# VHH binders against F-box/kelch-repeat protein At2g24250: the designs that were tried, part 13

Target 1, 374 residues: F-box/kelch-repeat protein At2g24250, of Arabidopsis thaliana (Mouse-ear cress) (q9zuh0)
Amino acid sequence: MAMKKKISTSSIMPDWSQLPEELLHIISTHLEDHYFDAVHARSVCRSWRSTFPFPSSLLRQSYSLPAFPLESKDLCCTLEKVPLFLFRVLTPPDAADASSEYFLGGLGQDKSNDHVELPSPLQCSVKVNVPGTEPILMNMLDCQIIPLGHKYRLMIGCNPEEYSAAFLPLNEQGGGGEFVALLDCTDLFLVLRSTEMRWIRLEKPSTASCKELFTFRGRFYATFFNGDTFVIDPSSLEATPLTPHIDSNFLVPSGNEELFLVKTDFLRCRVSRLDEEAAEWVEVSDLGDRVLFLGGHLGNFYCSAKELPHGCGLTGDSILFTVGSRNVTYPYKYGVHTNKRKAEDNINCWRSSRENRVLFRNRYDPVLSFRVER

## First folded at step 1 (VHH)

Design s06 (framework vhh_8dlx_2)
Fold by ESMFold2-Fast, scan of step 1:
Structure s06 (fold): chain B 374 residues (1-374), chain A 121 residues (1-121)
Amino acid sequence: as target 1 above (374 residues)
Amino acid sequence: EVQLVESGGGVVQPGRSLRLSCAASGFTFSSYAMHWVRQAPGKGLEWIGNIYHSGSTFYNPSLKSLVTISRDDSTNTLYLQMNSLRAEDTAIYYCAKTEYEIYWDSGFDYWGKGTLVTVSS
């Protein structure tokens, strides 16, 4: 007997329990690239749940690493690949789409659970900390979830470390499992090549504190608070200054084709695109179908608005800002907000307000915990 | 209809103090965080600070020692106290309301027409 589950407005699935197993299997193969549609399908009935596998993209991967050289030599060290998602909290029906609340974070299993159980639509809840209020426990079926990519974090023993990490897969399209990882350990960089599995100490190319590490076009990029930016070759480990110079602002890679510079000050927000032939930053008036994420401690991301689900409240020409170490995210429409006549269009008002707010709050782990419930 | 009306501006001598007021109507004032923003001649907007519905305040770090924001929910009035005024404080001062009751940082949906402060000797 098929068990039917009805959920009011967040799961509008038909009763498909009448379909043959062969047809359910064909449908499941076509939903392979729709991660949360597969999760919702698993909540329809028992036969659907057995037919639609839990999306592998929601599972954590862990890479065993050599013992961490700056700590006890006896501690196990691992690099975790944590999937990142944008969560949309449903607003009241009378609210404008632009007024939707968003949370950016990684998914991890609740540390209080002794058994490794995979999340399911019937048993999975995501615990989200909203600044200034009690934590909210949300079922995966009660929020709109948008995949954005992955964050890498270092685990020494059982403890996550606060070191920034950039992960560069090598020959990914060639089928190799080889990689190079770069860690910012405050006083120095650490490099790990999968071919050697040995920590390499690398002197920082700048005396200033490192602001961001990321990968773009098969290279590492390191930005520093004094405005220094370096391109690091993963093979030679040689650092080359990026020209033209930037004033300690955010770099956002957009695939392998575009690099954006987002600059904020007390007057305005400006986005520029790197013109590599001319070696200059060219200011852009709009972002087209692009959505840029300034994820704070979660890094900077790009998404095409054309790939976002209908009704998610986000459109192109947008920047989403995440506050400090918190995962609360708010949208900003760049093309509209270049009009200096509207005070509400000044992004620096949002940033200054949010930066002052988080100054006196306890640090928040950006990885959201999920629980498997009965 | 939401309305914000700033007052208290004028010509003031350097080193003096000045208090600006913002009268709010058309919404539940006590439920919203409120902001002060200014614009000097020929420059862009500069955020001064905000006050939560609870009375907690946050300031632009460059201005924190020079300003105090307060509110009177019984009269739907927001205040900006400014001390030790300098020529560079010459600006139009705006009162701004947040877009949501709960989320003071979600953007501003309403602004007043502003009040001009001229610091001149």
Scores: ipSAE 0.000, ipTM 0.149, lowest interface PAE 16.5, mean pLDDT 66

Design s07 (framework vhh_enristomig)
Fold by ESMFold2-Fast, scan of step 1:
Structure s07 (fold): chain B 374 residues (1-374), chain A 123 residues (1-123)
Amino acid sequence: as target 1 above (374 residues)
Amino acid sequence: EVQLLESGGGEVQPGGSLRLSCAASGFTFSSYAISWYRQAPGKQREWVSTITSGGSTNYAESVKGRFTISRDNAKNTLYLQMSSLRAEDTAVYYCATVEYDSGTYEIVEFDYWGQGTLVTVKP
């Protein structure tokens, strides 16, 4: 559905600015799992801003790590747990075209911003902070925001570059807070165990460039552009080749039970599931309620369509491709759109969609930060 | 600079065979999946076949059992062996690769398209 462009709260019945504080508190309790509705509500007036707190799920957890060993200045680094969202851009008169466009990214609060009031009491606006450019103001009423979970990212001192990383939490339910992290540093891997808090240098198991690092069933998986794939034990750090051998395509963990291999040639896809007993990849005809996200530097994700908000435009049996530094994401139905290729239509759409709305572009920052004006 | 040069096209009778070649330069050929595409007059480009860095192969249903894709990493060359050719196989055949930047995973196929080689199956 298309959103109305700009609305006036005074034209909505009842008059929300006149609601008693007790009723506002009841409404805010029901918005605990609808945090972007809470952000919109905060823009109505001062009493709403004080009644609806800024969502804690948008606050980033940060962990201090030992000085980074590959920098000459021994720069300190931090590990951030960043919420990940899919932004659906809506354009009311051209809703059909706008509904096909999604952007993958993060949302954070600008801690340095002293502005306590939005430019207009009726505006819900965020400033998109993209390194190397002036902040871009985005009207949140033009965007549907869909939560996808969390990503971990490594920040290194004063250098804006980040390394590819996989993060494996240990005994989190047991209150340990322990973890093992694995970084791809081009010529070698770096390992950090929270129990030791010192960097361990690990020789790469392949001479090719590393494509992906991820975790599945309590182990690290490292894929390489030559098709090599290794399973790395987080305790011993022993690397074992994955059998059967995979191609230079995408591996997607689906929960803790299933591992999918997506072979793609532009808009044509074949999905296979690992059958560990038979040691073979078995092609699947459909994905059921699963939605697979094939991303760039944001990695590959899975979610259940049943867990997505109603009306988000995504259904099961779907594959979403994230293309380019702008994190533009396109949904395709498995078995339908993946069997037909229209190079001019689809490639041009990926390359030119929303070129005048620069919301996401930094190649080195997998999760962009937004400033929420107050 | 990445360069792909197709060759081996020509005119052939229905039921005939041709072998196409694609010479690659400017990138680490052995590390990338490479594909064959074709474009018939007045139609959009159609995917034909892909071979991965590991040697796994995939084919469009229209050519499965008739075409065989292969690669020679020592020569940086991709091949397409075509047999049992039909009039509907008439097209310009293109070599293309997909580059995955670990930071973006951007598809750069148009930057890495060859100039093509014409295959004509005469009735």
Scores: ipSAE 0.000, ipTM 0.154, lowest interface PAE 15.5, mean pLDDT 63

Design s08 (framework vhh_8fcz_2)
Fold by ESMFold2-Fast, scan of step 1:
Structure s08 (fold): chain B 374 residues (1-374), chain A 124 residues (1-124)
Amino acid sequence: as target 1 above (374 residues)
Amino acid sequence: QVQLVESGGGLVQPGGSLRLSCAASGFTFSSYAMNWVRQPPGKGLEWVSGISGSGGSTTYADSVEGRFTIIRDNDKKMVYLQMTSLKTEDTAVYYCATVEYDSGTYEIVEFDYEGQGTQVTVSS
């Protein structure tokens, strides 16, 4: 008769609090690109906390700016670098077949706290304020958190402004700390050069409303709702039209190497890549290991599926769309859906997702603010 | 600012027809999918129909398939819902819906719409 072995733990259990410091340092170097694993490690004991530094990507960086020219109160003005994350809500194993929801947002410290470091979402239950409902107490162990990038926002005093911002550092690392910032203030653009530290009013290159601002290959890109797109030189501030002309689309920079154009027609998605030498948009049939994140007002991001944490549930050749005030993302398999699917297949996927009801911060405040329960 | 203004509702007998209209402004109309959703008395929002930005693709809820037709006129910045063979179960406030994002929306319960909708009452 065959005997089924039960999984038993080893009789030899190391005391992890007594792990040699040299081994902790080796583990620490392995985890330096895994931000929330580092936060978890800091919660084990005092020696781990001193060995694993708090991830800088979870701390908000800010740049002090001259008094805002459109505000009469002479209030302090700052440009805040907000880290953005994709939150994956895991379904418990005893529930119905696993469907994971993804939410795009930032992590931030509650304004009422005087802490110099962001509280760990894993050290305690966190009270989350959601629009239109009573605050919800959440355990962040029920969420997988995936870093995506950063968004810049303007702060006047303690209040965020709903202006689009693009930030171009001129010496990425090293002594200068010089930058150029571009703001869309609805009726005009404002430019700030760190070398001058004064606001420059710039006429918009298009009469239409600005859709998005971003940086790519050391230049600013501005898209407009009438389809106009301009490349702005950070030194001369000269705006030149991007050729060929774009009707209305999303531009997604992939590092400094590639610029993707995503055209959406509710039920279909088409991706093209810019060939700058030929001045042509070349349609892409396969994204490979790339994952594109379309965050609307939160910005557009890229990552490689190979560089994502194991078990995060994201695969290459995918586009994630963020919609509405909930900032929920919806997965779209590019190669499967483009030109090879009926329109009704896409709408059926969309229809099923409408039952999601979990809310985070609104579209203009990507920061998930939390308060430690006392 | 995205603005949507619905019109064309009214009282109609079972088996009758109505045409709803929605006037859009404040965004590049042809780049956004448009939807019709409804809220029956005492119930939540129900998605009814959708049309792509180009008008090349349409879809319908099972309850209205074959009875309703969604149409758009991008030159006039209008979307329409042609309703035929109306049933008492079609009684609802009808809303024209899109979202503020140019991303091809996959969430129907979050909309940017300006009016109180247009009331459709089907009674004998």
Scores: ipSAE 0.000, ipTM 0.229, lowest interface PAE 14.0, mean pLDDT 65

Design s09 (framework vhh_7sr4_2)
Fold by ESMFold2-Fast, scan of step 1:
Formats: C-alpha cells, sequence, structure tokens
Structure s09 (fold): chain B 374 residues (1-374), chain A 122 residues (1-122)
C-alpha cells in the first residue's frame, strides 16, 4: 500500500471541477453504498452533480392512487416508498457513559427534491427528531448510517396514515412501473393493481386482527394476532393457509431465501427456519451473522452484522424487540438459555455486553426529515 | 393520538370490590395487548394483570384469584375487576398498551394512562 509520489512545486489550489470523467465515474461506483457521501459529492459543482447520480435509496417514490374508498371526502391518496435506516449516535470519547445509542427511522425526501442543498460540500448538519427527546442536530460526517430496506406509507391528504401496507413490484418486460399493493384497513383488506387503478375490497381470511403484511418470494403474507397466517397470490388474490401450520409471534423474511419463525415466552426466544422441501419448521441454534428487528410500527426485518458499525456492540445472532414507553429496546441474543425464574433476569442475560440502547420512531411519524439549519 | 383514560378508582373498605375501566382511542384497540400496573410512592411499577389481543391473561402473584382482567373490543375498553381488596392493594393503577408480546416487566408497554387512585382502608 506504501507509494512514493512526486511533490509538486505549485501552490495553486486544485480545481476539483477538472477531474477526468473516468475518475469521477469510478468514485461514483464506490459511493453507491455511501448515500450521504454521494449527496455531498453532488454539491461540489455541476460536472460532479451530472456524474454522481442522486442515490436511488434516498429517492421517495410516490404513487398517486385513486381517492380512498373508506372516506366520504375525496382526498388525494398517495403511497410513498420510505427508505429505512439504523443510525448510530456517536458519544464523545471523554463521556462518563460510554454506551452507544441508536435510533431506527426513515428519511423523507420529495421526488422533486433532487437538489438537497448542503451548507458546505465538506459539512452537513441535519436536525433529527428522536422520540421522547428534543430534536438533535447531527453532523452527518459523525454519524454511521446503515440501510435496512424500505417501508411503504399511505398518505391521505397531507397527513400520513398508519395503514399497514405491503408493496409488490411487477416487472415482467423490464422498465415497467407495474405493482400490486395490499392494505390492512382493520375490517377488510384493500388491493390496488397499477394496471387497473381501482380499489378492490378483499375480505380478510381471518376473523382476528391483522398483525403484519409483508412480501416474500413474489407473494403477500398476512399474519394475525390469533396465530393465523395466510399466503395471498397477487394475481388471483386467493388466500391459502401457510403450511405447515404455525402458532407464531413473528415471521421474518431474510432476503428472498429464508423465512424465520420467532416465538417468544417470558424466559427466552425460539427461532425456526422454514424447510420447504420437508414442509416443516426446523429449530435453529443460532442466527449466524443475522440481526432481526421485530415488532413495532416498522415491521419485521433483518440485516447482516457485517453491515453494522465496528465496535458498536450489536453483533450477529441478535434480536431487537420494541420494549418500553419510549420505544426503547436492547439487543437480545438468541439461544441464550438460563435456569432463572424471572423474565427480567433472563432478558438482562440476553442484552449485549455494552448495554446498547436502540430507539424506534413513533408509529405515527416513522420518517426523519432533512432540514438545513442556519 | 393514542389516549388511555382510567376510571373507577376510589376509597373502599377491606374485603370490598372495585371495577376499573380504561377507555382507549387513537389506535386499533383489538390488535393490541392491554395491561394494568400499579405503583406506590417510591417503588417501581408492578404488573397486576395483562390480556392479549386473543384474550389470554396473566396475573401478578399477589392478585391471582382475586382480580380479573377482561376486554370489550366493541367499546375499546379494558377492565379490571378487583375483589377481596386488602390495604396492600392501595396504589395508583395504570392502564397500558402492550407490545407484540407482553412480558412481566413494566417496560413491555409503550403507552400509559394518567392513573387512577385506589385506596383500601377502614
Amino acid sequence: as target 1 above (374 residues)
Amino acid sequence: EVKLVESGGGLVQPGGSLRLSCAASGFTFSSYAMGWYRQTPGKQRDLVADITSGGSTKYGDSVKGRFTISRDNTKNTVYLQMNSLKPEDTAVYYCARGTEYVYESWGDFDYWGQGTQVTVSS
């Protein structure tokens, strides 16, 4: 890695606008996974802005929908694709409490807001609204940001609604914007096909309240608080019970390859993986490099521990639940068994060695907004 | 806006009965576990009872056989029927909305009411 370079005798400031397009393209490829660095690069000059595309993961795709059928007033109805992140709040090295704090949330940005104006190409401060605290002004250079996927949010008029939504993109011939959306509207499901652009009322396959809607391997999955689980075909809208039958607390898709079943009791968590060939749930002893995020308004999802910040105290084989009045939780290690009689003692044994605290966004406002402060 | 409003507290003699009610609004009540906790000054909150969305119940050891938790999803209300009250039951009683799985910890609940005072004395 050591190289010797010729020292220039020129004291002239380098002109960043004159970097070759080939070098900018290589840098752009590297920044694809560094969303805020890409936004900073676009602020340097016009040639950089044209070379570095605005990060697609920060774009808020917005779909105009027909007027909401359960409202008497004709209000604009919009479905938003909101990127979901885990943010790490860095504490000063000399702080008395050295534990790390995290918060889970999405970033909102309008489709037309391609130009996020930063105060400086070298510095950006963003006001972050953390539940239960005063807004925090964070320097993005001092924050570690981990992408966790996307959440879909329904907007009726100018206000976000808390309807659970599952979104399935369809792209049979490439370049298509076709999709099927499924909404939980408490007493019924609503389906919207982009090819028809009309609301379809779908009777719920269970009399119990819907717990979660998600997509896995091109199908919709609906879980209910009584343990019922159904797979819904996006074309026929036929609901079939998930086999083998489960009495589950949580289902968590891990990419497109694995489906996990997480059962909790007052003493521990039990995790099983679906073996489709054997048609059975097989208990697993550990989650490897996986971290599962469970419960609350953000839904159930996973990330790889390899994508987590080094030294943060969050490791693989971990489960995070939303616990407490401020949506505060701690990492819990699956497979940690104790002979303790009290749930509290057992939970404490599952926490990370660093006692890291994770805050979840309020369910009525899961989105963190960028605001440039003077 | 999630709102939990307790009622039914008051002064009662030992051996008496009270029924607490908690009216919920601002969320899909039938989808959530609900619970009752109590707190005396200077002490941590103790679980009294919880009830899942499906109707399964759990009780604190000190109240088993005396208290009954129930819910009415048509009225968005959870109830606590308290029988054979003892002076030791004197506390502020809080209604709380539970998470996906309710544990025996006060930290398992994400929203709390303002509380209602129950005093058991002769």
Scores: ipSAE 0.000, ipTM 0.174, lowest interface PAE 15.9, mean pLDDT 65

Design s10 (framework vhh_6fv0_2)
Fold by ESMFold2-Fast, scan of step 1:
Structure s10 (fold): chain B 374 residues (1-374), chain A 123 residues (1-123)
Amino acid sequence: as target 1 above (374 residues)
Amino acid sequence: QVQLQESGGGLVQPGGSLRLSCAASGFTFSDYAMYWVRQAPEKGLEWVSTISGSGGSTYYKDSVKGRFTVSRDNAKNTLYLQMNSLKPEDAAQYYCARGTEYVYESWGDFDYRGQGTQVTVSS
């Protein structure tokens, strides 16, 4: 209980809870692209929470639609924009069953909303619900989050539907709110223009089943299991075969700038880029900082390795493959493997390896439910 | 052009049998593993069976083992699925599919799928 006196010189430490609003605003602009850091910043105090907006990429947007025309009941219908992430869980390197596992999904709190808001910057654990297993408690420090993009899903009443959907905003500037949506309803396509708010029935341009719908450079693209690919104009709804003609397995749009064609075989894959001016598919030998994610029925995505968290296990010049019926993904090093024809470098050897697996949530609900414990 | 055409579906009583066929054209049939997949109303695609290009290896979903038999005739470019002891839960649209790679194990990806043939099981 003796009180001791000492002399020390130290710099003044700032009181982070008392930072001026102008400085908080500057900090918040730097955290907009750092999902967990932005969420953690909101947990510091009331002032930070009001200054740091919840990341818009983690929010679920919804669009009210007319009653679904293929449903016998007059039920409310909405189109939801669901953010998709790849979650990497780290395991100890010397554990007997050690593996690097990835989980595809969104972020959400149990039954409230699809955004995560942590109660404290010291909160490290969340409950993760994975289909086919009991909920696991996952330490967020052992989980790396990789943003992939968005999936659109149709909600009829309270039920998500299995229909593939593509969404084209007509004005990404100035918030005009106008859009065109295209749905694959198996036997036909349905189109909705926000200006008219009525369903348009569109005959499928191919007799085969639709594999994927996506948007690229202001147009809809539809791929079919027979190899057909069509470009659909959102205004005229005219479908034209993609030029130059392709027989590919996968098309991967990289924003509005590049369209990649990925061909796979037993020994290796090949990637080509569309050269619209020359009307040619030009094979690329290296993907640079690009990471291509081939999600099959969940869509194909592009990520930049420069925007990925340091140490997340993914580097540029990579392709992540899924097996749709098994929901398993493997990383493939494109530039290194393209020039080799060894059995150990082929896709089937990597696909069978458990150490490189990613497990997906149910395709009708790709959201991982993170429950924050109080 | 790659084409796959299924046939042989229909209505059958529980405990009955059906034989599905798939006629393939436009590729070297014997070089590819082939799949049977099914889709029940309001459900996603479900893998049922795989057969290797030579026919030497076959794989089945656990719930159909002992009841279903996959086979192929490479000379006729035809894939078959013999279904015995059919149950109500087997009712679905059945599709044949070509592997995207030379897959020898149960759950590969596929690049071409046929239009399907409907199987209904009811009394």
Scores: ipSAE 0.000, ipTM 0.303, lowest interface PAE 11.4, mean pLDDT 66

Design s11 (framework vhh_7qbe_3)
Fold by ESMFold2-Fast, scan of step 1:
Structure s11 (fold): chain B 374 residues (1-374), chain A 119 residues (1-119)
Amino acid sequence: as target 1 above (374 residues)
Amino acid sequence: QLQLVESGGGLVQAGGSLRLSCTASGSTYAMGWFRQGPGKEREFVASISWSGGSTYYADSVKGRFTISRDNAKNTLYLQMNSLKSEDTAVYYCAAETFYEYSGTDYDYWGKGTRVTVSS
């Protein structure tokens, strides 16, 4: 508590700007998972702004890259780390089975390199740009924002490109800021090492279209629609088939600790985790606090239910499927359904998963933006 | 715009065999067979994963029916042995698709093929 030798001037009404720094710090810690509440707190006064940091998950990080080698023009490139959110629109239910509508996207910065800031806590309306509609005025009390992680996108000049990217930092604790990026450019892969700042053309290890690029335990993983899966070493760039071999299914990294294989058919969903020591896929009966998001071109995401806002409608042991631009999906409760032995029970559970809708801004660039309205 | 076309249905004596086929107009992911008997709800018969590595059967057909697929031909099969009068139904092919940008739904159904098992 570094206070001046002056005493605070007395006030009959509470002066929130005079709240002790220790209490502001406790409140800040409590609001870490409440992104818009934290942004609103920063708008109260200068003291609150310094105490409540702008949420790092809302901040776009950008990496300057050399000119893109597949363009005839020498255009500058940047790789943007885009935070991804699921926006839940709540309509008051007229019926017991009223569906929720979800929008998937990232929060955008409007024009200049300024942070997206919301008005004070006394004003809670924002205009949100969402897929297929004119901007929607949303009251923050009626809309829930669910963090899903991040996705990288390539910017060539000022234009977003539809290439998927995987980003691997090499020395996070070493402070070197070195990285390797891998891009799926449809006909080939491109690799960039920060130490060389030169694009490397890499032949795709499969003739099929690339389904997913991601990083897990310091390596790149590439899956293909024909079921081929390869592990790519970031140093040698050698691609080796994933062992043990998998069918055409969804791979979902859960941080750096676990890799899940989700097998789906018309009736049944089964999840296995990789046991690298035994070189086996081991079926799991429960996902615990994990929520898995499976979505083709937008990639597969994981989050912990412990990190989700209370009342967001998502709980652990859940899988959310997004298989197209106009999908209908519902959280599939894995632990409950893995105890079913009858195939007919499985199909009834799987059919119920198609009751809620998830909409996307763009198949290649699922970025939403919002701004304060006056 | 994915289309599924079933074939191979017909009249067969109890204890006989039939093989049903379902040809898809494009690539599919998981596939399955359903049937609807006279005055009954549509019920599950069998399913198969894209690779063919996982198969599932309704208890009523287990040991008698075999599901298989040929991905090079975009074709699903159902080999039905030891047919019973209770197997009389219209048999429907169903498919999930890979993630598509065409705006097609991920579950498709054929128009069905009729199987009649006489006593």
Scores: ipSAE 0.000, ipTM 0.277, lowest interface PAE 12.0, mean pLDDT 66

Design s12 (framework vhh_8dlx_2)
Fold by ESMFold2-Fast, scan of step 1:
Structure s12 (fold): chain B 374 residues (1-374), chain A 121 residues (1-121)
Amino acid sequence: as target 1 above (374 residues)
Amino acid sequence: EVQLVESGGGVVQPGRSLRLSCAASGFTFSSYAMHWVRQAPGKGLEWIGNIYYSGSTFYNPSLKSLVTISRDDSTNTLYLQMNSLRAEDTAIYYCAAETWYEYSGTDYDYWGKGTLVTVSS
């Protein structure tokens, strides 16, 4: 009989199992924003793989829907939950905030080019073809991946549609996927309740073109280019004008806690927060740890700087605007005394910020698609 | 207050050219970026292009060879020159004004009421 070696573990950290579950959970949540670290932790052993989930921002979900009612053919229809990322490309050999270039996008497929999801985060580099641009060589070790949330897009067959979509889950704990979806289909809104699984045609509350559809505190918000804004109850589908009335500027939900109105003036930006009890917009002097992303095709959304990796080049109290056909965004630092700034100072800040560009993909398909070359 | 008034629309034959104008009032036109946006029947808004206060122009890549945007700051007027018109160019054409911040596609400070262009066969 050969002597059996007592090799109980190859881990140098045998006491990880003695950590309280709360501490393991805290560590797990910190790793959610660090994809490489999270993947590495999952590779240590089976217990760690069970403890540290694969980053949710790398997953894609879809919801099967009834055939689209505005099409002559009864094609399969799905609502796709597309994770959105900010990719930071560093200028070798070292990175300065002003020299960083950012790419904004999600993952998807289209009919014009074969696309595949991003390769494993552990793969050193892949030549990626992005539709409408030159091929990009992406090194996953040099590219910081920053999760920004999700966008919902309509798929009819294998084609993404340009219809704006808002998705509202009804069970906060995720109790089985009950939801209400709202689509802007130009001439009308379409509503789908998961409890009925049939399309409901909803008269638009305004004759103007819809600017934004989003969800905030369990309700739909619809803004229109004439300045009309309506709150739509997901149960009754009643549209109520937003009080107090707003101008045709950006309306930005900051999680489920705060709603911001961003008004732009030729050389400055003013942000106000909705005080629902007082029924008034209160101008804010700073955004704290918030980073606001503004753009028609992504919708407007929030990111907490506390959740961003150190050295990503983004700090709190910042606003990023997406650019028309160039798809270049310039970070604007809010909270400086704007009343004391000269026009020249604002232009100088804008010019400097242009070195930190965020490239937004196609305006009609804001989802960044990748093709892996073999 | 601010007004943007588009003009020059109408019925045109395929292959012909057309120039649209947008007369601006109520703001310092020379300090604003100006945009052209169109909406074909039953379709969403399509960004055509813009011209900054500096005179720099950017175009929708799908339309770049077919359009030219210019401005006359002395008359507060924005222009869209369209060449080789096709039936799919039938749309309501809007001009829009934007601050020096650069916005994606359809989120602008001020909009006109639009002018209809119908390309007949």
Scores: ipSAE 0.000, ipTM 0.140, lowest interface PAE 17.4, mean pLDDT 65

